# Ledger of designs, part 109: VHH binders against o26223

Target 1, 191 residues: o26223
Amino acid sequence: MKLLWTSQHIKVTVHIDGKVSKMDVLEAIKTRRSIRKYQDREVPEELIDKILDAAMCGPSAVDERPWHFIVVRNREMLEKIPEVHPYGAMVKDAPVAIIVCCDSSLEKIPGFWVQDCSIASQNILLAAHSLGLGAVWTGVYPLEDRVEGIRRLFSIPEHVIPFSVIPLGYPAENPGTRDLFDPDRIHLEKW
Short names: E, the ipSAE of ESMFold2; O, the ipSAE of OpenDDE; V2, 0.75 times the mean of E and O plus 0.25 times the DockQ between their complexes.

## First folded at step 9 (VHH)

Design k14 (framework vhh_8pnl_2; at its last look DockQ between E and O 0.30; V2 from the best seeds 0.00; counts 0 for: pae E 2.4 > 2, unsure alone 63.0 < 65, grease 24.6 > 24.2)
Fold by OpenDDE, look of step 9:
Structure k14 (fold): chain B 191 residues (1-191), chain A 120 residues (1-120)
Amino acid sequence: as target 1 above (191 residues)
Amino acid sequence: QGQLVESGGGLVQPGGSLRLSCADAGFTFSNYDMAWYRQAPGKERELVARIDTGGSTDYADFVKGRFTISRDNAKSTLYLQMNSLKPEDTAMYYCAKAPFESYIDYFDYWGQGTRVTVSA
């Protein structure tokens, strides 16, 4: 594994030997980037399980937990996703993708499912990153064409709403880091 | 929202060279992926080249090694060195902060553009 020494010393120690280095939560948040290029390497099921566990640990409106997850490893299906999801071009190159969905029948308070699924999606990204994987959130909802495309492709029932497609894999790029802290967005006591 | 200002466009003969610049007077330049786009008359705007915060580059297929995108974070400036220019490269060239860290593929162009004309 060629250590791509990018100039900023973020030693992403990709431990080859499956030992998941424990990443601090703040480090995970700050260093996470969208990854759209992946190695030709399979993601172990154990890592997917950990990611999905993390996805289900977030809060939801009145604890409604409306989320469902479709784990896609089938090469043919991964290659079809870009046909209905233009922003999902990279999915064809990923070893696995997670589709986050909402079961509307589980919704207790209308409209909060978007927040619930967003939290789940973000947890997937953070968990993936902490485990040495790269991922990207490709938005499906609320774009109708994408919603219906994914629905049709995966035979998703009408009461279930596809929300996001998240391809995952071992990173084959290093986009660097960003510091987006903006003190002008912080207001003390009042606006 | 920081203003991007493109420069360096002009009239050049086929086989000639131009160097485009994009000055960022706004947000922290180093925190953004940057890209060059172009739009020819009657055509859709298309990506020419991108450079991320780590310095990795990507080029459109039509570039074929003729163009080089680079950035100077100290000067908050993006560059596009264009060599071996062809008439088909005639277009308005735009600089953009590429929102690659987005869950939506929407792109907003921030520059006014600089015109490149390649003609004998």
Scores: ipSAE 0.288, ipTM 0.668, lowest interface PAE 1.1, mean pLDDT 88
Fold by ESMFold2, look of step 9:
Parts: structure tokens; C-alpha cells; sequence
Structure k14 (fold): chain B 191 residues (1-191), chain A 120 residues (1-120)
């Protein structure tokens, strides 16, 4: 197509919900890897919005949707996270991190918020991957010292529980795909 | 459970080489991603290198091509070939199960480790 062609040569694609996915779901699940090295490159707010939209699409126990998300871009704050979260050292090198939290006042059935926030956290990882980003889930709950350290650092109230810290950015590493299928883990009809 | 045994450490001069070994007698070695960690006096334990079940590797930045992690699944043994050793490589070296896909690193058991000392 020449640059001079304007009408009737452009295929119009209508996106009712405004989202376009370029990666097959099974491909995303199989190829997603934990990424701990990031380019010195800003992550646009648009991509963070898409990731958090995906996070909130997950099911939750009795539709309680107990999750809250803190988006952290401030360098001083990102650099302080490893002081209270020692296995999150790569967070200081990330352009952005998402803290997944549970608001316990939204919990409708005791103890299922952990599954709810786990679903949201995994959706963040998959969505980031589908958008060309790399991410890693760094565990906070149920380690009390990490929970309280993150709560203090980000002024999180007592009834809100920080669950995970997920740094993300454009990847500066490529660990490759693994074949982890294990038929011995599959039991038909009985154990 | 913790049946990993490290060996091959010793005293070497700067620029020298050592090969560390980690033998497993207590599990199906080929099912696990493995790693070498090190701990220098007064410092926290840090990752040196990882290798997944398929042989894909990941190295800490300070390695800069001087070390090579490898595995022999038939012998249930993990190796670390350490070349061009520097005094800052002086540490206790440990092997562990350290999956690339873990959202928490928590090691209930560390073996005794194998000591590497790089000194003129």
C-alpha cells in the first residue's frame, strides 16, 4: 500500500471492549517465566492499566473481590522494599512494582482471600507476559515480618494485608521455555 | 530430605580454577532445578548460578563468564566450574534446589557447604 491511499484500503477492526490480544492463552501460560532483570525503560501507564484490568477479571470466593493494588513507581520507595523484603532484591531495579493486597473488610468467607489474591497475582504475571513485559511474584504473606514491613513502608492500614510484590519491566533476560508436563501427577477416577 | 553433599573446594591462588560438585543420593535429581549459592564472611547468601531441568542456565552478574554450571542427571550430580578466580570469590559454596519458578526462596536445610579460599 502506497502512503497516498487513504480510504477503502484500510481494514477496519472494531474492538468492542477496546482490547486486542496477540498471544494465545495456552502459549502465554506455557512460556511465561519469572523475570528478575529489566531494561532501563519506562512501562507506560496504559500497560499497567491493562494488567490490573486482567487482575480483576479473576474469580473470587462468592465474588468477594477482596483485592487492592498499589502501583509503585517512586525510585526511593522501590529501593526501600528489599530492606523489609529480602528475597525481593530485584524490585530495586524494576521500573514499577504492583503490590497485591487483601482488604479483609471485603472478605465474605473466611480464609479464601489467599486464593483470591493468588488468582489476581497470576493474572498479573500472564497479562504482563502477553504485553511483552517480564514480571516475578515475590511472596509477602504469610511471612509476618514481611507483611508488617511492607504495611509500614506503604502506610497500609491494619485491616489490609499485603499479599505479594510483583516487580515488572521490559525483560533484560530470556530464561527460555520448559517442558514440565508430568503424567505421573495425573490420576484417573481415583488416586 | 536434605541429602545434597558439596565437595571440591579448597585454597587456590588468584587466577586459578576449581570444580565444585554436589551429589544427590536422596531424590530424583532430574526433576529439580538446581543452583549454587555462596556466602562470604559477614555477607548474606547470594545466588551464583542456576540450571533448570532442561539445562538452561542463569548466572549472577558478577560471574561474567568465569563460572559454568552444569548437571549430569545420570550421576545425579551438579557441578560448578570456577575459572579466573578472584579474592572476592572467597566464600562458602552451597548447592540447593532452587527452582527458577519460585515465588519464595526458603531453604530449611543447608549442607555443610564447601569452602573456597582465593588468596595469594
Amino acid sequence: as target 1 above (191 residues)
Amino acid sequence: QGQLVESGGGLVQPGGSLRLSCADAGFTFSNYDMAWYRQAPGKERELVARIDTGGSTDYADFVKGRFTISRDNAKSTLYLQMNSLKPEDTAMYYCAKAPFESYIDYFDYWGQGTRVTVSA
Scores: ipSAE 0.277, ipTM 0.607, lowest interface PAE 2.4, mean pLDDT 84
ESMFold2 (binder alone), look of step 9: mean pLDDT 78; pTM 0.789

Design k15 (framework vhh_8pnl_2; at its last look DockQ between E and O 0.35; V2 from the best seeds 0.00; counts 0 for: pae E 2.4 > 2, unsure alone 64.8 < 65, grease 26.2 > 24.2)
Fold by ESMFold2, look of step 9:
Structure k15 (fold): chain B 191 residues (1-191), chain A 120 residues (1-120)
Amino acid sequence: as target 1 above (191 residues)
Amino acid sequence: QGQLVESGGGLVQPGGSLRLSCADAGFTFSNYDMAWYRQAPGKERELVARIHTGGSTDYADFVKGRFTISRDNAKSTLYLQMNSLKPEDTAMYYCAKAPFESYIDYFDYWGQGTRVTVSA
């Protein structure tokens, strides 16, 4: 099947082994919501592998790929993560969390690792959603108390920077979608 | 700060009803997920109900169908209809803008609160 570039994008949908069609990428982007309530149900390792594979597919500055990931399933550790969050306990209620880190020794061009790890973090959210999971990005960097708290808790070395904590699980809420398109944010040719 | 203003609290008998309101003078009310929280003396602030941008609602287990959260985006107002009130519902009630899609999990906007007292 030949993909033709046009003013309207197309996708190939293939039925294999009797499974239904996959979610359209634009639909996934528009319907992904932050999910903070999870079922008491384990997330299979296979799904975490797929999510992290997707996380590593993002572009990075000069292909530096500075990211590392810590997968947290231990209940006691999950319960300690929210101690740096003022309110809410969704991380401790999640069956698993992924900590996105930057290894500064992999940085090839200064100052772009934040974008790199942001791309990886967003890919985690989209991949989780496409697999029927819910997730939320909780910010760590640049909040120094959170950076140091997470570093201490997980024995992360000084040259490695915890960037985000992403709890995930099968969703126990459905917040629905939002229509956020705003034409006033679009500027043709100039501001 | 002080963009959120709660009203409608008061003294009520067990089994009674109250309707709480929260006015938001801020811009873009319709783009926020909204929530009611409560805090009883000596207790931590706890979620009562959320209403998402898309209109779906979520309630704490203790609500058990007694409360209904709603919003009027045209009036930038959040509501909590409280029925079948019990003495354990006595608390200060706060509305909050729930930054549902924020990756910074601070609650940046809280109201000043409205007191609900249910006397046995």
Scores: ipSAE 0.289, ipTM 0.632, lowest interface PAE 2.4, mean pLDDT 84
Fold by OpenDDE, look of step 9:
Structure k15 (fold): chain B 191 residues (1-191), chain A 120 residues (1-120)
Amino acid sequence: as target 1 above (191 residues)
Amino acid sequence: QGQLVESGGGLVQPGGSLRLSCADAGFTFSNYDMAWYRQAPGKERELVARIHTGGSTDYADFVKGRFTISRDNAKSTLYLQMNSLKPEDTAMYYCAKAPFESYIDYFDYWGQGTRVTVSA
């Protein structure tokens, strides 16, 4: 009985041997999924450094680069995040989380910091995926209760705005593939 | 947009059990995060449980292990097994659907609801 492995299972061959398989950018974008279950396995600091490097490589308005990153590994703190972030329930099970913040004092043009931090957040997700990790973007801003909750929990100064919480870890789930391409959203030359 | 149809509600005594179902009649069920909400008379609608496309689940604090959300993608059906029901669980229960890969817990499609009454 030839198990016809239908082609849709993108075998994310997690090469156990620490060799980060090189994933091209299009593959990373297309195959990335939100991962909310993680293995009981620590994420090496080297991978976090690579992810943060990627996070800082995106464009920003007039190169303002307003982003700051809080790297959270403390178990107690990870377990407290869901108390102030209802969509962040999975954070308690992650070995590490990155909180993306904006230093408003670095903003040169008002309002673009949201785009800047979004770009940084997305780069974190893509970099994580390319390195064999799973991650999920949990929105903080602009929900006031979440913003203030995270601010209080991590003693974030008033001029710094928490934007997103991104738990990371080795994946313990496979959500499958997605198809979100919609040609009706493409307009040629004019609307 | 496919119609979400809830069923399984009814009258039950305290400590009793119910199993709610939500059938999705028309769309790729597996592509959506699903949730159960409830609304008691005079109260705001509140989240009961959520299940993501990857199978991860979230529960409201009041659930305390009493309820289990699950899904059968082959049947395009969402379930809520409710055990140890309390009078405080009396409410209209709604099935909700949201696109996957959302970075926020937002649901934009709802069923008509099924009524759960817990009374001695």
Scores: ipSAE 0.272, ipTM 0.673, lowest interface PAE 1.7, mean pLDDT 88
ESMFold2 (binder alone), look of step 9: mean pLDDT 78; pTM 0.799

Design k16 (framework vhh_8pnl_2; at its last look DockQ between E and O 0.01; V2 from the best seeds 0.00; counts 0 for: pae O 3.8 > 2, unsure alone 59.3 < 65, grease 25.2 > 24.2, SAP .677 > .668, placed apart)
Fold by OpenDDE, look of step 9:
Structure k16 (fold): chain B 191 residues (1-191), chain A 120 residues (1-120)
Amino acid sequence: as target 1 above (191 residues)
Amino acid sequence: QGQLVESGGGLVQPGGSLRLSCADAGFTFSNYDMAWYRQAPGKERELVARITSGGSTDYADFVKGRFTISRDNAKSTLYLQMNSLKPEDTAMYYCAKAPFESYIDYFDYWGQGTRVTVSA
């Protein structure tokens, strides 16, 4: 039975009237795309709060919750991020960016903080999308030059590790959705 | 941090029964996975039984249907009914509480333990 995934163009009708239509979680996951172009429009603080709330709702290793978040709205700082983060060129055009960090002092088991911060980062992306915003995950860790660049730029303490930079804004592009399902990646019972 | 307090241990003859209890005085008990561990003299601590916040149970192979883990969320109490006890079951029994929302199978909170001795 060939599951004909009909590419239903889920028209994310961003209703202008401020009522954020409740997006189903599966829909959010399936339709989320990296957005690297943003409108010249500010993101309300309320939305950022919701996104950060979502970021903190994910699981972590032994519930260590090592994550910290730097919310950056300062234009000068946003414009400086690309100088230390080559993949973060779009950050200068975003109204806001969230830097996800790990406080290593909160780790209970070494090394799992990467997973923890990944979960937090992904939740940021999904939450943003569900709220009608566009975002993109720009990796910082484990690239040392980026880690140190971001660290210096934001005066991040040595025990805190910048993990990702996520610019956010109202999307100015629509890359559409794609089917990423690959049956070759599925192994039944054995590899 | 909440305190786990085990009770119900003691001396019992082979084939006898004991019921262990673990009272949780700290956190919302119903939200956490719980487990019983035991440690015999000179041996490593080993899992006896697990129960999820949803009530799903899992047992070590040596239990073979002899023990039953249960919980009373209203009383914030974990139980281990042990039947058909064997001398090999002699150990300190510990109650454990899992971290909330952990994607690692790990228990980070332990009681002081209750001693179970099975001897003829």
Scores: ipSAE 0.031, ipTM 0.442, lowest interface PAE 3.8, mean pLDDT 88
Fold by ESMFold2, look of step 9:
Structure k16 (fold): chain B 191 residues (1-191), chain A 120 residues (1-120)
Amino acid sequence: as target 1 above (191 residues)
Amino acid sequence: QGQLVESGGGLVQPGGSLRLSCADAGFTFSNYDMAWYRQAPGKERELVARITSGGSTDYADFVKGRFTISRDNAKSTLYLQMNSLKPEDTAMYYCAKAPFESYIDYFDYWGQGTRVTVSA
């Protein structure tokens, strides 16, 4: 974690391996992989702050910004997530997870919050990757059992919709390079 | 999207060995994470071993070092070397490939399976 020096009467600095990896955005997009194995190594709060800052930089419908984020580090809570989200088994092994939520009271245009929270979720994945972390988006919405299970587990109010659970940590696997460009998916002028 | 064809199963004595193969007719084999699953009669399918497109491997706890997953991208083939086989390893073995970067875990591309029987 890195704090800025902010006052001449009070000085606070925190250094971890505080060098932030710099990565071109196209490189980040092309090299990011879903990571489901993590080192037994804490993720500094400074990095989580940077990731959440990036998450909130995405566009949203009419700038409604309907997102909220729950940062989960408590081991007991992380271990309970698979009980309500069975395909998120790797979450119990992560040092931290971020739950992306929609606060429906912030919606200005109904129904676009899914796009809004998807943008925030993808930004989390890219930011984590650029900082040397691995992450994976595990889907919650629109699977009602998962939505209600996560809501119950984290005491999320009825008007707030858990969208995704994103475990992250320093990667303990390398899924490898991929070549996904497919020109047949590109249509000029019309279908 | 290729078709997966498993082979190499058979009848073997306890302590014996088998090598399972899974041929992928798809042209982008190296881009897929691959796995072996097994299903004994009356039981749910369970993961045996996984290998990512980058070559990282993971094994179910019951494997206890007895099996080795590997891949040959030039032959578009996935392998499972099974050593020190036990009667409880008796099952139909399936290979699978997952969609890239799925945020919903499911496997909907399975082979027909190859039977492994371990009996005295």
Scores: ipSAE 0.235, ipTM 0.577, lowest interface PAE 2.9, mean pLDDT 84
ESMFold2 (binder alone), look of step 9: mean pLDDT 77; pTM 0.791

Design k17 (framework vhh_8pnl_2; at its last look DockQ between E and O 0.35; V2 from the best seeds 0.00; counts 0 for: unsure alone 59.4 < 65, grease 25.7 > 24.2)
Fold by ESMFold2, look of step 9:
Structure k17 (fold): chain B 191 residues (1-191), chain A 120 residues (1-120)
Amino acid sequence: as target 1 above (191 residues)
Amino acid sequence: QGQLVESGGGLVQPGGSLRLSCADAGFTFSNYDMAWYRQAPGKERELVARITEGGSTDYADFVKGRFTISRDNAKSTLYLQMNSLKPEDTAMYYCAKAPFESYIDYFDYWGQGTRVTVSA
């Protein structure tokens, strides 16, 4: 007899928290804030999976999808990140961080991977917010000291480029919302 | 010289109080998150307190309830009330526009700062 993965035969509906399924995408974009203070509360693996699924839904140049993600939960490693990434000090206080990387061997067209990884990074921020989490994008690339420091700390190969470090957790601060719409930035038909 | 001018520093005894002020000549004061930083001789500049454009506040752990940040948007002025001062609080104090939504933390300081000296 052949043994099949039983989940393939199970018709089970997986439901997301009603408040998550209710949030409008425009509301999520407008209300997302950088969060640098986190509760002492673990983030379930299921939420990280959802966030990374969202990260991988972004467009990429020629559909090259050059991104890789390192999920860091180990306390000792999180505490070492600020030693090589000084402006990521809040990472030591986060329950988890995601490192967005480019695998240059996956590039199909040179020079667009920064846009590709930026899209993935922003999707991580929005997905985290939609799930009731707070996050902040801390820049690594193009600062070579940070790139090399993160690469060394996590044994990242030379053809893989760490792009951003994104700590996240349940928020312990509320910066409030802002009204940033500026009509002077909009040009109709011409400059 | 930038748009931010700090004042209110001075020499004070341990346990004393000072109120720092930071005047912003720009029209856009109310649009910015604001912060106080300090730098002791030979040390890195460190965040003391921040206040968002919406009025939410956050303090460094070493403050331990001794300092209060506030803002008056009508006067384009940021304040730091410092009570129960200790010799370790001796530093230059700087006001800054602290861009909360930056994916690169950087320091963009205006003016020379105001010196606070707490005598042992």
Scores: ipSAE 0.360, ipTM 0.682, lowest interface PAE 1.9, mean pLDDT 84
Fold by OpenDDE, look of step 9:
Structure k17 (fold): chain B 191 residues (1-191), chain A 120 residues (1-120)
Amino acid sequence: as target 1 above (191 residues)
Amino acid sequence: QGQLVESGGGLVQPGGSLRLSCADAGFTFSNYDMAWYRQAPGKERELVARITEGGSTDYADFVKGRFTISRDNAKSTLYLQMNSLKPEDTAMYYCAKAPFESYIDYFDYWGQGTRVTVSA
């Protein structure tokens, strides 16, 4: 049975009319792309709340949930982020950004906070996409200059570690589909 | 990943123009963000311009409307039209391809570069 992978260009019809089209999880994962251009349009607070709710739903090491989130809408602050984060150039054009941080005082097992914050960050990306928004993960940790730059800019205390900056907005670009499936990376029973 | 090959560099007088080209021998050119970088002698490599898969463009502050980045996906070629060139634009210019869906660095694949010299 030759599975004819008909490249159905799933036209994600972004229904502009506020109806959050229910995207299933597999579709969200498969169709998500990094979006670095955004419309001059505000993101409703309700959508940010849903995204942050999703961010907190992932697992963490022994349920330590070390994550904190800074929601940035201030234009001046958004415009300053690229000064300390070279990969964050697109942040200046976003209507909002979420900075994912770790409170190290909440860490129960050393080192797992990176996984915890990664899970939270990915959930933000998936949730954003499912809601018709575009987002991109811009890495902060473990690059010291970026960590300290973001820390200074947002007055983040020493026990809190900025991990990622995720700008969000309605997409103003449409990148192609991503196909990164590699069967050579799958091993059955043993290497 | 296909080899990036830059061309179009040369000697030009101040106020002159050059058009740089970057040919990608790979088959997946259209799926990647692209950029031009430059490196002057004794200086660090710096971003000049970038263009996304979707065709959105961004420029360094020093460009000030003088340069235009574009792409032809059918030819798998990236371009940089440089007008009103200045002596300070003298550098080795590099074509770059972005890693796919990277959250760390925007660009990590480079050509050999083409030299641009602006001199009276």
Scores: ipSAE 0.373, ipTM 0.711, lowest interface PAE 0.9, mean pLDDT 89
ESMFold2 (binder alone), look of step 9: mean pLDDT 77; pTM 0.789

Design k18 (framework vhh_8pnl_2; also named m40; at its last look DockQ between E and O 0.38; V2 from the best seeds 0.00; counts 0 for: pae E 2.2 > 2, unsure alone 62.9 < 65, grease 25.1 > 24.2)
Fold by OpenDDE, second read of step 10:
Structure k18 (fold): chain B 191 residues (1-191), chain A 120 residues (1-120)
Amino acid sequence: as target 1 above (191 residues)
Amino acid sequence: QGQLVESGGGLVQPGGSLRLSCADAGFTFSNYDMAWYRQAPGKERELVARITNSGSTDYADFVKGRFTISRDNAKSTLYLQMNSLKPEDTAMYYCAKAPFESYIDYFDYWGQGTRVTVSA
């Protein structure tokens, strides 16, 4: 068992055999942070499979499940992503990235695909964190230059919309904890 | 929200150095990620460097090891050490404070900027 990072009471532990300590859902949500620095360590395919499984477990409008996922491990391609994604500099340093896409032909109700792909993207982040990995959501849609840039790089068909790029890896940073609870944002019964 | 005030800009020759500073007079400085942006005339504002509240740094590709972002939490000050400056580095440089999480841009508050001119 190898301790990766600790922040206060937060411990990320990975077993030598690839098993990860259990993390409950509330802990995962509360302790997750965007991670933009990664170790020089490969991410096992098994973990990516688990993450993608989680990504597909979220709800979608009328269960349309419009999402597709491009798993990118090729170094050349990872290094090209920052050229079209100004906020994606960290992607070139990640061992793997997942590009979340929407197949518009799968939409049953127009416009909800953004919510669907958001749910999928968030589940990727939470699953990654629960498995001892770090990840960050780099927005693509709805910025046209990023959408088209990613489309060209990965030869994505016109009816498929790249939504987010999520680099993943074993964390090489510790952003610390945050407390974002704001009771002023809670309204009882009425505004 | 606190006020960010940049300083340290000026005119330098190619190959020269500058050190920019950004003073934060607002909220708890140590809790926030910080970044430097720049905007050249007629160009879009672009990220130069960022530093997390824990001190992790990231740089734009054009930096190529020439710049170093750092912070002093005790002084609530962000720095950008700029070495080996090039004419193409000429721009208005802005300090930015970022919230805890963002999937779009690394900012929520901007200073007024400090001008850097690199010319022979």
Scores: ipSAE 0.234, ipTM 0.650, lowest interface PAE 1.6, mean pLDDT 87
Fold by ESMFold2, look of step 9:
Structure k18 (fold): chain B 191 residues (1-191), chain A 120 residues (1-120)
Amino acid sequence: as target 1 above (191 residues)
Amino acid sequence: QGQLVESGGGLVQPGGSLRLSCADAGFTFSNYDMAWYRQAPGKERELVARITNSGSTDYADFVKGRFTISRDNAKSTLYLQMNSLKPEDTAMYYCAKAPFESYIDYFDYWGQGTRVTVSA
């Protein structure tokens, strides 16, 4: 069998090229859900490194790669985020959060940094999911009070724009998958 | 457009049963995760049960198998079957829908509530 675990009656582990099979990218995209409840369990630095590596693989306008990431594990700092981010209450319960930022000094094409940081943020969600973690993107930009609040809290300089806060951890909830394909959203050749 | 309307609350004795309903009109009901919350006098609002758009369920520990959340997507209706009711279950009960996969977490979609009173 290809599965990593077996039924009570048999034990089968399948190895391909010396490693255990990983989650297919389409499976990751279709099964990822926003996770807002986390186990009281630390996330190893190795997994954060893999997630950030994936985040930096995204395309960007003219390859400007304007993103910076702040990794937050300090409990006091995590507990302060909801004070400036009203709907980020779950962040205080996460073992770690990633703040996605734009460094405007790296911007080559005005205004495309939003797309660039959105791509990095979505890659974080997918990579976390593929590694058995749950995450949720909580929006900061363009909500000016949140932008300024996060900037002050983490000593982010004025030329750097906090875009999103992404708490993550081992999930303590299990939302099912969804069937959201809507053929009426598809237009062939013209509207 | 649509709004949440709870019903089915009332006064019951300990050990009794109630079935709460929440009707949702004007939305594609099947696209929403749904939940029941309750708020007792002097307490914070607390989750009772939730059900995903795909039908997976989760219950607060205090439920202990006494309540069952369900949904009927054809009727755009959420249910809470409450059995073996205790005085501690006395509260205003609210249904809620959450924005589906929103990265702006806006939790302002609540019903008006239905009162459940469990007294000797």
Scores: ipSAE 0.284, ipTM 0.638, lowest interface PAE 2.2, mean pLDDT 84
Fold by ESMFold2-Fast, scan of step 9:
Structure k18 (fold): chain B 191 residues (1-191), chain A 120 residues (1-120)
Amino acid sequence: as target 1 above (191 residues)
Amino acid sequence: QGQLVESGGGLVQPGGSLRLSCADAGFTFSNYDMAWYRQAPGKERELVARITNSGSTDYADFVKGRFTISRDNAKSTLYLQMNSLKPEDTAMYYCAKAPFESYIDYFDYWGQGTRVTVSA
């Protein structure tokens, strides 16, 4: 028997400098959806800075923090991404994209940079969602052709590995929520 | 393990129309994003159109303006309305659970497909 009531929704209201702020981490996690259609609106630099700040706050193996980010706003460069990343067609229609990279010279323990960059990528998606933006993670690593195509397009050094391309913008689509809780994947005290 | 059954394919002349259906007897349909894919003779499968559980749509450039994807959650059925058909639309068409939350474009297929042939 599995316990279906282990799933809970928690919302917290916090007062900050006379303002009421709603903190709702579980809701943000559960309602974030991949967004591939964007309004024809610029994303302010301040919001990109907040997203990248959040991206750098994730845990990393031995605190190596190997991530570097390329912010792409140039329309001609965005239009070229689908040429080297064929399933990233939506990138050309986004006002901005973030390329998450690993600087391998910062790696302290082999292989864990993949988890570090995955954490950074997910934090970008959650931060964007929390700020009223939509984003989607389009995979680059470990697909060799995509890695080399992105590296060439953005003049990325050989010791730096492009990990993901994340277009973002104000959403022009509204995907519904997903019900993915599966108690059969939860094992109590033994497999 | 899929219960997806595609239908509605056939032979049509260029400029004709077809409506494909995909019936989902085995899934909690309203919880899944759905997609239509196609595979032309001798080629790899490619995504044609996606629809979220709430009805938001996305189309491949080569069908945009000609094809319309829709769903009926009450009937657990996915549709693809195909207008202004061209010979290059000739393919086997598959429905599948759409990878809207996938960070890699890999798609699971569990329908057997329905054949669309566009020729004089």
Scores: ipSAE 0.494, ipTM 0.762, lowest interface PAE 1.1, mean pLDDT 84
ESMFold2 (binder alone), look of step 9: mean pLDDT 78; pTM 0.795
OpenDDE, look of step 9: ipSAE 0.219; ipTM 0.608

